# Miniprotein binders against a2bj90: the designs that were tried, part 31

Target 1, 235 residues: a2bj90
Amino acid sequence: MSRSARRKTSALNTVLRVVEVFASIQGEGPFTGTYSVFVRLAGCNLRCPFCDTRYAWSLEAGKPLGVEELVEEIARYEPSLVVITGGEPLLQRHPLNSLVEGLESLGLRVQLETNGILPAPARDEQLWRVYHVVSPKDVPVRVPGAKLHPSWVDYARATGRAWFKFLVANEQHVREVAEYVAKLGIPRSRVYIMPLTPEKLDMKELLELHSRIASLAVKWRLNFSPRLHLLVQLP

## First folded at step 5 (miniprotein)

Design s14
Fold by ESMFold2-Fast, scan of step 5:
Structure s14 (fold): chain B 235 residues (1-235), chain A 84 residues (1-84)
Amino acid sequence: as target 1 above (235 residues)
Amino acid sequence: SPEDVIREIDETLAKVWELTAKAFEAARRGNLEEAARYLREALELMRKAAELARRIGHEELEREIREYIELIERLIEIIREQRE
């Protein structure tokens, strides 16, 4: 069998457990404001107290979808960005590489959201060529078991395709983030702080929180990520 | 003390995910037998963590760890299916 035939057969027989696929605007991180399709994969290796997507924690929460079928569904939205999130998408690493290959074949830009516990992509993975927003759960509010894999810092340095995003509620959290990234050698230019939004805030409170965290980002010379989708009331 | 046990559980969970990382790297290199061995070792440590959580009466943590056990068991099944 030729390599091309083997790749096609592998993609057709490769399955991802998918919780949901929907179009929205990327509200967070370096691509804030981009028309995107979100692909939420099932399964997670953490139980974060502030998790808003607990329905995705179980691997069995996802419907099995073939990679080719999923690529076709995503393509119908004609997105500027495909955001692959979860749970923890790297738990489905093998079929995820096949999905990325299919999406890249269509010229689509791909961004992965990950907790960074599992290793960064190797050079021979399709995932090496896409963008990654890593959300370490080591700080400022530690989640048990969380430990950023050191390969993510090397990957960010080698490719310029990874950023590190932290949820913060106050200046002490920002200080802890600043100390953490300095210790690991993560450049400030690759660090985003984002408001930790409690259970339910009204729009005025949400905007005031954004303003406060943005001011801290300026003070500490870090990038700021809004939660734009919350401000404009999109999913 | 309960606090010392909680720290031991945190360290054990971190070690479990390190073993899972090694399993994924082994699988990527085509070493499915090695990947399965790492996941079985991770499963053993996770079961130990569940026992520690039970002994200190931390029901929420024990439930969370049991969900992680189910995850690792499913990952072992996936590797087993790839080996066949």
Scores: ipSAE 0.680, ipTM 0.870, lowest interface PAE 1.3, mean pLDDT 88

Design s15
Fold by ESMFold2-Fast, scan of step 5:
Order: C-alpha cells, then structure tokens, then sequence
Structure s15 (fold): chain B 235 residues (1-235), chain A 84 residues (1-84)
C-alpha cells in the first residue's frame, strides 16, 4: 500500500462525516435544560415518518472532519454537555469512539442519541463510559425494519447510563410503550415519553400537547420529556 | 396482495438491520472479513426488497430502500478499505 492509500485508510479511523455543529439547550430527555453543543453525524439506517432531520439521512450529507479538529471546535463552545446525534451516529462507530475519547480527555460530558438498532457499547469501547438516550422505533408508531438490539437493555441495567425515549401522541401509544418496556424488562425509571409534535402546531396547541402527555406520564408512572427547544424556539 | 408484499418487505428490512448489527459486532472483534460478508448478505436482501416495492408500484418505499442500498454499499466500501 502506498503512503497515500495508508493515509486514506488511517483517516477512516479518525474522520467523521459531520452535518452540523451548533450550540443550543438540550430540549429532551434526562438532561433537559443543559447548555449543550450538538454534533449531528451523517447517515441513517431508518426513514422515520416524523423525522425532523431528513437532511442528515445520507452519509454524503456530512463533511469529513478529523476527530482532533472536531474536538477543538466543540471545546470552543465550553459546553456543559456534548450531544452526539444524527442520523444514526453508531454507523460511524470506530471514529466515534475516538471522538468520545478526545472529549472525555477534556472532562466534557457526552450524551449519544441513537435508534438502538446497532449493538450497545461493549466494556472495551470508549462509548461504554458515556450517556445514551435510545429512541426505539418498534413502538408505538413502528418504522419498517426497526428492532431494538437486546444488548441495550443489558447495558442500561449494567451501567445506569441508558434511557429509552418514546414519541407518543395519545394514551393508546403510552399503553403500547408500557407493554413494550414491561415485556423487555426495561425499568420504568429509565423510560421517557415525549410528545409527538406535528409540523403545524401553534404555540398554544404545542403547550396543550405537552400538558396532555405529561399528565399521561404521571398516570402511567413514566418519566416525561418535553421538547423544550420547540417551546422556546431554539434549534 | 400489495399488503402481503409490504409485510414481506418489512420482514426483509428487519433481517437486513439484524445482519448490519452482526456486521458491527464482527468489526468490533476485528473480524472485518465476517463484517463485510454480513453486509453483502444485507445488500442482497435489500435489493430483493427494492424489486418487491417496484413490482407493486410503491414509489416512495422503493426510493427509501434504494437510499438504504446506497448506505450499505458505502459501509461495505469503508470496511473493504480497512482490510489488508
């Protein structure tokens, strides 16, 4: 192999295809309200009907960025939390582990958002040590082909570093989620329900939907996630 | 029926992602040849799913499946470039 070919191969281990990097407030899940930098990776293995980030579906939607360059860019924001999302970030698993290593070396807290189709981290991965919010697409509105990898339940029990977040529109959806998590043995303390928000809700309708889903979370003894960024009109 | 074909496509897509998961597990263990083999199997099944969608005239689903084919082809290329 030529030096040029070896350099290209080396780059594949430390290069991520990145769609966008921006500062905002984490609007969802267990770290709602945290000043965060969002790193959106390209490529996705699902085509969810309510996806807000369809522009990230293709790997070619991302620009190749070196891990060291990306760590420096993230650090510039001085975030309380680094949110790695996508697409599906685990499609770029090898360079993602290198990114996590770099971010942890700076003392930065990292959260990964994943659809959970690919396996949970193993103990020898850098990803084992960070937080994961898993959004299964099996239930309540099934996406064709979606299936949660069973290792995510084992990872959540072993580490306490994974939560499961479900988009719900009504009580029937909450019932289906409750049955699903009971069947898989996911503790209710690790489960969030979040409003499924259609594109054309005004602010009053958005608040009413949040109120309704929050009330259902209390009734069903599940955690509630807002979509805070939508309520405060942030990206 | 078109509805039966759509169910067959859903089952095929689930098998494809299961093979993709096995590929990532193999790659993590350093077995890049096994990973590439699983991804090639996934690609064959995905091409069958695209043909099924085309035969029933489901243009949206065929388009989605072809995007998945491009994704798998790119993943195979990445794994191939990592192999010696």
Amino acid sequence: as target 1 above (235 residues)
Amino acid sequence: SPEDVIREIDETLAKVWELTAKAYEAARRGNLEEAARYLREALELMRKAAELARRIGHEELEREIREYIELIERLIEIIREQRE
Scores: ipSAE 0.523, ipTM 0.805, lowest interface PAE 2.1, mean pLDDT 87

Design s16
Fold by ESMFold2-Fast, scan of step 5:
Structure s16 (fold): chain B 235 residues (1-235), chain A 84 residues (1-84)
Amino acid sequence: as target 1 above (235 residues)
Amino acid sequence: SPEDVIREIDETLAKVWELTAKALDAARRGNLEEAARYLREALELMRKAAELARRIGHEELEREIREYIELIERLIEIIREQRE
C-alpha cells in the first residue's frame, strides 16, 4: 500500500464536515457573554420547523476538514470558549472526540450543543470531560423523531456538565417544560428557558419577548437564557 | 387514521436514531462491521417510514424522511470507506 492510500484512510477517520467557523459572543445558556469560536458541523437528524440553520441540515453542506487543521483554525482566535454546534454534532461522534482531545490539549474550554437524541458521552470518550447544552425537541412542541436519550439525565447528575435548554413562546410552554423536567428528574438548577424568536422581530419586539420569558423564568424558578447575540446584532 | 400513522412514523424514527446511536458507538470502538449492520437496519426502517408518509399523502414529512435516508446512506458510505 502506498503512503497516499494510508494517509487517505487516516484522514477519513479524523475528518469533520464543517459548515462554518466564526468568532462571536456566546449569546445563550450558562456561558452567555463569553468570547467564543463557533464550529458548526454539518448533518442533522431533525427537521425543526423553527430551525434558523437549515443550511446545515445536509452533510454535503459541510467542507471536509482534518481535525488538526480545525484545531489550528480555532486556536488562532484565542477563544475563551469553543462552541461546537450544528446540525447535530454527535452524528460525527468519532472525529468529534478527536477534535475535543486536540482542543483540550491546548487548554481550550469546550461546549457542545446537541438535541440530545443520541446518547450522552460514555466515560471513555473525550466528550465526557466537556460541557454540554442539551436542547430537547420533544417539548413544548414535539418535533417528529425527537426523544431525549435518558442517559443525558444520568450524565448531568454524574458530572455537573450538562444543562437543558428549552425554546418557549408563552406560559403554557413553560408549564409543559416544568412538567417534563419534573417527570425526568432534571433539577431546575440545570434548566434554561429561552425565547422562541419568530422571524423578523424588530428590536422593540425582541426586547419585549425577552422580558416576558425572563419574567416567566422567575415565576417558575427556572434559569433564563437570552439570545444575547440577537440583541447586540452579532452572528 | 392519519394520526395513528404519524404516531407509527414517530416511533419508527425513534428506533432509527437508536440504531444510529448503536452504530456510532460501535464505530467509536472500532467495530466498523457492527456499525455498518446497525446503519443498514436503520436504513430499512427509515424506508418503511417514508412509505408510511407516502401512503397518507404527507408530502412534507415524506421529503424530510427521504433526507434522513440520504444521511444514513452517507454514514454507511463513510463506514464502508473506513473498512476498506
Scores: ipSAE 0.689, ipTM 0.873, lowest interface PAE 1.2, mean pLDDT 88

Design s17
Fold by ESMFold2-Fast, scan of step 5:
Structure s17 (fold): chain B 235 residues (1-235), chain A 84 residues (1-84)
Amino acid sequence: as target 1 above (235 residues)
Amino acid sequence: SPEDVIREIDETLAKVWELTAKALYAARRGNLEEAARYLREALELMRKAAELARRIGHEELEREIREYIELIERLIEIIREQRE
């Protein structure tokens, strides 16, 4: 990128605080198995007790990168999917919209992972046109301040571009999720349950947990998300 | 009771993130002064929440809230730099 373009990007304040960029396979949600580039943004508005990425909680964990630099880095991987995650990516809303615009201009498919506390995209945001996997933290294990913003249900109904993914450890958790989504009017077709994995399970324990949660998904007529990257030992 | 105070903290945190959302939308519309005002209101509520956690001796929750205070302070600083 030229010095002039870098100055313009800086002047527009289109800098993202980025923890890491890496290629892997999307292991979770509706795009499980897709060759992806993961972009982890810094900063989070929750302190989940089961969080696997505590190193991303602080804004200071991220290196400032210009949007155009980041788009170029992502494009070099030639991914089938760009997964923007964090922390909470929507805390960096303005430069995030600029990143999405750049990625879409290259024809790249984009998925955001969000805790859903901040509102869903408005129609005039670039974020309106991409996919969102919303992971509410107010059920089954409630995190203080983690109320799902109601606009996410409206966005899912209007666009068909949002799904709701819940970490579950047992059948009581699944029951609580089922009650929660029924109360909010979230269609079962938009709901995934995923194993809540303690940090260090052996492979046998990990497979047994996946089998139990998958069986509960069938029983409760919900979609199942594995944590495929853990099963195949990828980041 | 400690349980009642924790409920008040939870409600306060929800209000903080609502104000933060308003700030982010104001910033997107170019209303940087309005954005800063919402974030300052959010910061005041967060400081109240930290004091409540301290009062009931919930050290872990107080620490978490102090990290949220730092986050909001950084957002205010970023908006201030954009204006200048």
Scores: ipSAE 0.637, ipTM 0.844, lowest interface PAE 1.5, mean pLDDT 87

Design s18
Fold by ESMFold2-Fast, scan of step 5:
Order: structure tokens, then sequence, then C-alpha cells
Structure s18 (fold): chain B 235 residues (1-235), chain A 84 residues (1-84)
């Protein structure tokens, strides 16, 4: 089989380990408020202390789904945005590129959520053409093993299709984020700070936290991401 | 000190993920044997990290690292299943 024929066949028979597929509103980052289908892939290379999706950490948490079958399932929702999240989606890099190819063939807009430890897309990947929200775990609360791959900064500058999102609880965290992004040469226009929600907060506490972090975003000249789905009680 | 050992574990885990990245990129290029070699190297380093966590009595970190070992073992299995 030629490489072209083999590549085409791989797209049709490649398997992804999928935890869940559901419709909601994107609550975070540059596309906040967009009607989206979320595709949660299984497997993660970090054990973050404030992880909300611990059930997705193992590859075994995902059901094997063929790329073609998954594309058809996603398309039935008629979304404005497909959010591919996890775990860490780039752990399933090969079948993920095939999924993106299928989704783009239908004219669907795709956003990837990633911890940024694995390298940014190369120009010959379908992933090069889609949006990426990178959540570094180097700062402000360092997770063991977390090191942002430097290619993400190059990718962001080259394409304008990557943003960096940081969970923050207080002004000291924002200061550490500001120092980190300055040191790495990440433009402030590509940086979002987002409230770190430790556990169960009532609606008043959740809104007060959002207000405080938003005020810090203005003070430090960074973008603010809400956790809108928490405020409007959507998944 | 325990803090120095934790730093060594952190550096070792970062190196493991660098090898895993090389494996995933090799797999994307169809170089499945190269991918398997990188993952086996990553697995050996991960086992070293688990031993370091055990030596300092950090049960939570050792458990987390053993879960990472399982992840790498599963990735090796996926590469084997994908071989043509």
Amino acid sequence: as target 1 above (235 residues)
Amino acid sequence: SPEDVIREIDETLAKVWELTAKALLAARRGNLEEAARYLREALELMRKAAELARRIGHEELEREIREYIELIERLIEIIREQRE
C-alpha cells in the first residue's frame, strides 16, 4: 500500500479511547459562551491536585471508538465548536490527527485543551490547523513532571492559534504567572488567568472568587477566563 | 534531603515525558519500532522515579508514578497492536 492510501485507511480504522461525548457551552478561555460538543479522551500524564476529571486519568476509562463513528456522533449535535479535552488528548496523537481531519472535512471548528507537556503540532499535522488552549502546570502550583514544551510558544507566535490558561487563587499566583510568561516570551494577549476552584463553593463564593480574579486580570493586564459552566450549572 | 529527591523525581518525570513525546511522534511517522524503544526507555526511568518516591516514604507520589508506569505499558501495547 502506498503511504497516501495507508494514511487514508488509518483515518477510517484508527481507534480513540473516549470517556464521554456531550453538548454544553464552552465555559472557559477565548471561546467562552460557544455552543460546543465536548469529547473527553482517556489517559493523562499528570496527577494535578485540583483535577476535576480524575475519572479520565486511565486509558481504561475510555471506550474504544473508531474515528469515523466518533465523527458521525459529534456531527449529530451540529456544534459551533468541538472541544477535544481529557485527560491529555496528545497521548492519543496519531488517532487524534485522524479525528481532526474528519471534523475539518465537515467544516467543524476544533479546539484542543492540553497541558502542553507534549510538543505543539508540526506543520504536516492536521492539529496544526486547529485552536489550542494550553494549560501549563509549571506555575503557579507546580505539578511534578510538568514542563511546558518550548514548541508551544513558537507555535503560538507562528499561527496565532494557541493561548495559555492558568489557574490562580490569589495575587501571588498572578505575579508568578506574569513572571513565568515574561521569561518564556509568551505575549500577554495570549494569556488567560482563571479562578482556581478548590472544592464545593456556594454560588455567592464562586461569584466573589470570579470577581476577585477578574479584578487581578485588569490590574496585571492579562485576559480573564471565567468558569462559566459552573456559574450557570452546566456540565 | 527529601526535597532534593522530590526535585530528582520531578526532573526524571519530565525526561520520561520527553521520551514519550518522541515515541508518539515516531508512531505518527510510522516508525513503530522506534516508538516502542522510546517507550521502553521511558518505562525504565519511570521505575527509577517510583523507587525514589519509595525511598523517601512518599506513598501518594509512589502511587501516582505507578499509575504512570501503567500508562506507558498501555501505550507500548497500543503500538504493538498498531504494527503492520
Scores: ipSAE 0.759, ipTM 0.900, lowest interface PAE 1.0, mean pLDDT 89

Design s19
Fold by OpenDDE base, second read of step 6:
Structure s19 (fold): chain B 235 residues (1-235), chain A 84 residues (1-84)
Amino acid sequence: as target 1 above (235 residues)
Amino acid sequence: SPEDVIREIDETLAKVWELTAKALEAERRGNLEEAARYLREALELMRKAAELARRIGHEELEREIREYIELIERLIEIIREQRE
């Protein structure tokens, strides 16, 4: 391979399909309240009926962006956290590792949001070093094709850098989550339950739902994730 | 039964994502030929899953599987572009 071909392949291996980049407050999981830059990647390996980001399902919904350019764009926001989200970010695993390397070189903290279908990072990946919030879609919501890859449990035990965020609508869902995490040996301290919000809730209904699920979290000794961005009307 | 077919589709989808994972790992290792092979195998499984969904008249599931076919096809294209 010529030096030119190696440079072209290196450049192509550093392109992400990006739907949007924006600054907001992390509304969910262990980093709730953190000033964050969100990088929403395109493409998803699920079609969750409750998905609020359906526009990101296709890889075509994303613009191709170079990793270097994206790092520079992110850095301009001076974020306290970089949140990599999207459809499923791990579908772009190779250039995503390059992105993480670039961001970490600037001393930026990175958190990945993933559905947990694809394997956890290996020790030799840059992704190994970041924080992960895994949102399984097999329990309790049973999205077709969703299955938590076992390696996420191993990764969580090995690193302490993973949390599991489950969507719940009622106490039955919370029970199923509690049974599931017990079966898998996931520590309860790493488990978040979050309200499954149907479309078209008003603020009163949204608050009532949050209150109910938070009370269930206390009852079941689980962490509670709000959907804070919805409550404070941020993106 | 339709329920048995749905279960078979779910098992097929699981295999597709396992193959996708292997493809992404091969890509990370720089073995684009291996990556493309795994994605082609995943694509064939998805086509079978779409046919199963069609046979039971589950139009929504068939649609979703077709969108996954498009996803895998795009991943193959991305791998192809990296080889040029």
Scores: ipSAE 0.736, ipTM 0.899, lowest interface PAE 0.7, mean pLDDT 93
Fold by ESMFold2-Fast, scan of step 5:
Structure s19 (fold): chain B 235 residues (1-235), chain A 84 residues (1-84)
Amino acid sequence: as target 1 above (235 residues)
Amino acid sequence: SPEDVIREIDETLAKVWELTAKALEAERRGNLEEAARYLREALELMRKAAELARRIGHEELEREIREYIELIERLIEIIREQRE
């Protein structure tokens, strides 16, 4: 095989279906406030009732982009953090590992957002070395098919590179989250509760909801995640 | 009962995603034939889940499952394209 043909074949085998790439501030989780580039991958294996990104559910929503091209595009933003989200990015696991390898080779910090249904990374994956925010859909209201893969708890304990983020509307939801994480052996230090934001809240209502959930986080000794981008009106 | 059928669908969906996980691992290891086999098995279970939803007249759940069928079919096509 010629070098040109080999490079062409490699590029074709490392294609991601990408919905959007944009710069913003990470509004959620342990890296809240960080200047980030968001890479939204297409395809999702859940149909969550409160999904804000229904446009990403289909693989057809994504434009095919080569990993090398995508790495160059991301690098041009000079981000402090690359947030890979979706849909469910682990559905494109093979080319995603190649993307992570490229980003790490440039010294870029990577965070993956996942529903945790598919297994946590193995030690021989490039994904093993990056940060993961897992959003289980088992509790407080179960989405059909949304069982958290048990390997995520093992991965979190082994690496310290996973956190678990739960959407909550009230104290009963927080209680159910606390019981769930205790049963699975997830340390409270790895748990974030985040406001479940209905459509069409005004800014006063949004701030009041944030305040209420933050107070519950203090009461229950859990971490609090805002939805900062909603408060400051960024994408 | 419809509630029993919904539980069966939930269990079937969990099995589908387990098979999908095996397919993605096979793809990562370069075993594209094995990946396609797991995805075809997942597709068959998903079609069963769609029929269960139809049987109980749960239109919303049937629609969601049909979208999952499209997802699995597209993943099969992506594996097929890599093999060419």
Scores: ipSAE 0.819, ipTM 0.924, lowest interface PAE 0.7, mean pLDDT 89
ESMFold2-Fast, scan of step 6: ipSAE 0.809; ipTM 0.920

Design s2
Fold by ESMFold2-Fast, scan of step 5:
Structure s2 (fold): chain B 235 residues (1-235), chain A 84 residues (1-84)
Amino acid sequence: as target 1 above (235 residues)
Amino acid sequence: SPEDVIREIDETLSKVWELTAKALEAARRGNLEEAARYLREALELMRKAAELARRIGHEELEREIREYIELIERLIEIIREQRE
């Protein structure tokens, strides 16, 4: 079978369980400030105590959508970036590769957000070619089951398309992150620290927390990620 | 100790996700029977983790693990439907 015929057949028989699709500004990580469409996939293999998106934990939280339908919906927003998040998107690995293929065919830039427990993309996956922000839940406070797959470090070195983003509340957390990334051989240039934001902070407290964590990023020579959408009151 | 049991649960969950990764890779390659085998093995380990949480009286962790059991069961159903 030809490559084109195989691709077309795969897309027709592929579905994703999707919680929501919406336009916003990417508030976090290396693409902060980019006009983006967020695609939240259902299902998660962690139960983080600080999770903001508990409604996405179950696969049943997602509506089944065909890849072609989803690509068309995303394209209507004319985004500068497509952010695929969840839950844990890699739980839907096969149809996710088909989605990425469809988005790339339209020239759209794609970023995946993942907890990094499941392996990094292999060279024969469409996912190999897109950007990844890996949020390990192994440190600073370990979530049970949250061991980072070592292939993510190899993927980051090979492609330059992965960054590692850590939620931190204080300097002890930053120290633990610094020790963790040094032990794993993750370059500091690929590491972001981001404020761990309790739900009930007022705007003054939120800004003060951002200021403290940003100062720690400078002190420890790490990159800083804001949570910009929270500061500007976007979803 | 309860802390030692929680550590054993953590290690067991890590093994479950390694088996799930193997299942997803097998499915990507079209090996649906192999995928189902890995997921059934993952399910058995997950049931062990739930029993460990129950024995130490950690009700919250037991509930979380039972949600993971439901996730694995649903992945098995999806693979089964694709095989048919």
Scores: ipSAE 0.736, ipTM 0.891, lowest interface PAE 1.0, mean pLDDT 88

Design s20
Fold by ESMFold2-Fast, scan of step 5:
Structure s20 (fold): chain B 235 residues (1-235), chain A 84 residues (1-84)
Amino acid sequence: as target 1 above (235 residues)
Amino acid sequence: SPEDVIREIDETLAKVWELTAKALEALRRGNLEEAARYLREALELMRKAAELARRIGHEELEREIREYIELIERLIEIIREQRE
């Protein structure tokens, strides 16, 4: 290959900053209970008070890893689902599209976890074809700088491939979520509420919190997401 | 008031991420120079936000904003390397 042709295949399109790759069970959202490989990308555009993965906030927390190498590593796990998370994965949008293309070529199902500040995929992106769990940080307690990009609502309606997941601690939070999704026209069938888990709950407290939030989901006619991995002590 | 300044910072951070989104779209279309210009504009707004946080003595928020500055600076460096 000529040097000019090699420059067309730049690091921006073929290298991801990756914090960790590991197998576990998806504990959250619409695919709860699925055997998954988690790919945590580095870099985040928010500083959420309840972030469990602060070690991924910096781009430098990730090692550079080629897309082809990463696809091969993921494939060795033989997962039912590939969960791409972070940080905020869409900060690395270009090599992420290449990763998704590689994973789809192997018939692997892909789910992206995103804060939804950056726009939803366009129809000509590989990301258009995969599943997205969007976790807005605008409500119930706003994180500074957080604003859900309106394209996510359009994407969800057009494709049926996005869901919206909200951390809630009490009924007032659920009310604020219900008002927010109604205002934006997000169908309740696409909405999950999930327990906001403080750092130091014992197992009994964790189960009681799950029970309370699940009961609120029934009352408010929303979907419930557990944090199953915490209950079964997996990563 | 400090509350008004915090609201201004929140709005400024939202604008920064909007500019970052425009930069990523420019990259998708192959417009490296346009992407770099959006990120430089975002960087200037972020520096103003850090100064606002300092002015009201909000040390935690100022630290967070400076980490965002580092993120944007890294993205500019990566784009600059690809252009040259």
Scores: ipSAE 0.683, ipTM 0.869, lowest interface PAE 1.2, mean pLDDT 88

Design s21
Fold by ESMFold2-Fast, scan of step 5:
Structure s21 (fold): chain B 235 residues (1-235), chain A 84 residues (1-84)
Amino acid sequence: as target 1 above (235 residues)
Amino acid sequence: SPEDVIREIDETLAKVWELTAKALEAMRRGNLEEAARYLREALELMRKAAELARRIGHEELEREIREYIELIERLIEIIREQRE
């Protein structure tokens, strides 16, 4: 088979619905401050009231891109980290595994952001080898239908490649998170609390909220995630 | 009561995503027929959830569930394209 025919067949068989690809600084979680390329996949299985990326909810919000084409686009940015986010990227699980395989073949570090409703990677998935930031939506502000799949706790303990990130507004939310992670057996070292930011905060209010949540992280012996991109006015 | 119905919808949505997870695993294993079956079952449950939301007059929740129906239908279409 010719190279052209092989490429055509490959492109037809492995396609992702992609909303946007852009370079920025990872503003959240364990890799905060890292020069990253963000790949936002279309489609989501939740309708969170506090969602700031509602434009990605529908699969139709994404343009079909072949995995090979997407790998080449990402590689041109020469990123220190590839952040695959969405919507919910695990909804496109099969082509996502192919994307991860392509990115790993180039030696690129990959982080997936997920709501954790769908199961954690199995050992025979390419996704088993990459980093995962899981954002459960069953606590502290419960979203209907949101139930963390128990395999994420097992995956975190087995690999050390998953962290759990929770949006919190006050100390009562932090208490609820602490009780939740203790009940599930999630180590505190794998837990991040992050400010739940209302839409109308000015820069002083945003910094004050960050300070307050960071202080609670110290008090409760949890990790703190900023929303650094908001503070430095990046996407 | 409306609150009892909302709880039933929440439980139904959780079951839908469990079936979707099974479908995605079947797709990964190359069992497209099994994947389609799980998604069709998920679709039937989602339609039941939409009816429950409509019955209690919860327009926002009914709209959200109909968007989930569209998502499941698109996943079924993707499986159909892979089988052809």
Scores: ipSAE 0.696, ipTM 0.875, lowest interface PAE 1.2, mean pLDDT 88

Design s22
Fold by ESMFold2-Fast, scan of step 5:
Structure s22 (fold): chain B 235 residues (1-235), chain A 84 residues (1-84)
Amino acid sequence: as target 1 above (235 residues)
Amino acid sequence: SPEDVIREIDETLAKVWELTAKALEAYRRGNLEEAARYLREALELMRKAAELARRIGHEELEREIREYIELIERLIEIIREQRE
């Protein structure tokens, strides 16, 4: 392929629909407390009842942005971590691989947030090299169509670059998560439980919920994820 | 029963996302025609799921499935634009 054809193909195939780009602290999962840039991609293949980002559900919610332009914008923040979230980012899989390639070339650490319905990365994808936090929506709050793709378990075991994060409100939810991960062969060391936070908790209620779910994590020998950004009032 | 129909919808949506995954893999490998074919197949299954939800009067689920139809339609359009 000529250089001219390669440039044209790259330009046409490296556009992402982006809802927002902003700096904050990663409040969740294995990188909690990390200075991060969040890149929210448009489009989602689920309609979760507890979704906080309904504004990102439609692909039309996202502005078309070239990968090179987006990499430059992200790099200006000088982040310790780039969090690619959405919606469901894997719906834009092809240009997402190009974005990851650009970010990795700058030495930036990348974390993808995904519902895990679409398959885990193949070895020939740039996405194979980055971290993934998978949030299955099959348990404990079941969403139609939200079945975890089995390749995520294989990917986690092969690479050590995937963790599984579950929203829980009570001990029954934790029990259901424990049964689910045991059935699928997900190591407990890669499982996080996180408080399912209702919209209108005051700070005392929010802290009490965190304390309760953290205590359950200890009891069930699972990892705990806070929602730190809510506790410190960041986006 | 409505529960049996909801299970059928859940299974149908799972098949839709499997076809979408195949479409995205075809797209990644540069096979735009194959990608469009898988998405059109996914679209037909999604339309059947919407009809099942309508039949049992589950308005919320029907609305959600129609939004998934719009998502698949937009993915088809994006692939069509990349072909030119």
Scores: ipSAE 0.735, ipTM 0.893, lowest interface PAE 1.0, mean pLDDT 89

Design s23
Fold by ESMFold2-Fast, scan of step 5:
Structure s23 (fold): chain B 235 residues (1-235), chain A 84 residues (1-84)
Amino acid sequence: as target 1 above (235 residues)
Amino acid sequence: SPEDVIREIDETLAKVWDLTAKALEAARRGNLEEAARYLREALELMRKAAELARRIGHEELEREIREYIELIERLIEIIREQRE
């Protein structure tokens, strides 16, 4: 088989529906402040009330891109971190594993953002080897159909490569999160609370909300995630 | 009650995503026919959830469930394309 035929076959067999690829700073979670390339995959299995990326909900929002083409595009940015997000990236699990394999072969660090409804990686998946930020949607703002797959807790304990990030608006939400993670046996050290930001907050309101949630993180002995990109006006 | 029906819908959607997980795992292992069967079962449950939402007049939830139906249908098409 010729080189061009192999590339064409790869594109046909390992295709991802991609909404956008862009460079920015990771604004959330354990890698906050890292120069990153964001790869937003199309399709989502939830309809969250505070979703900022409703344009990615449909698989048809994404353009079909071959894994090899996408790896080459990402590599041109020379990122410290590749953030694969969406929608829900695990809906495209098979080609996603191929993407991760390609990125790992280049020595790139990969972080997946997921709602955790679909199972954690199995040991024979390329996804087993990368970092995961899981955003459960069953607490405190419950979304219909949202249920964290229990394998995520096992994966986090076994690998140390998963963290759990929760959107919170007030202390009652933090209390509900604390009870939830205790019940599931999620280590406190792997839990982040993050401000639930309504649309059209001004900068003063945004800072006040961040300050309030950060104070609650200290009080409840949980980690705090900002939404740094919102504060510094990056995508 | 409407709240009891919403709980039933929530449980049904969770079962749908469990079936979708099984389908994606079957597809990863090359068992595309098995994957398609799980997704067809998920579609049947999803249609029942849509009917439950309609019964209680929850227009927004019914619309969301119909979008999930479209998602599962597209996953079936993608698996079929990978098979061909």
Scores: ipSAE 0.733, ipTM 0.891, lowest interface PAE 1.0, mean pLDDT 89

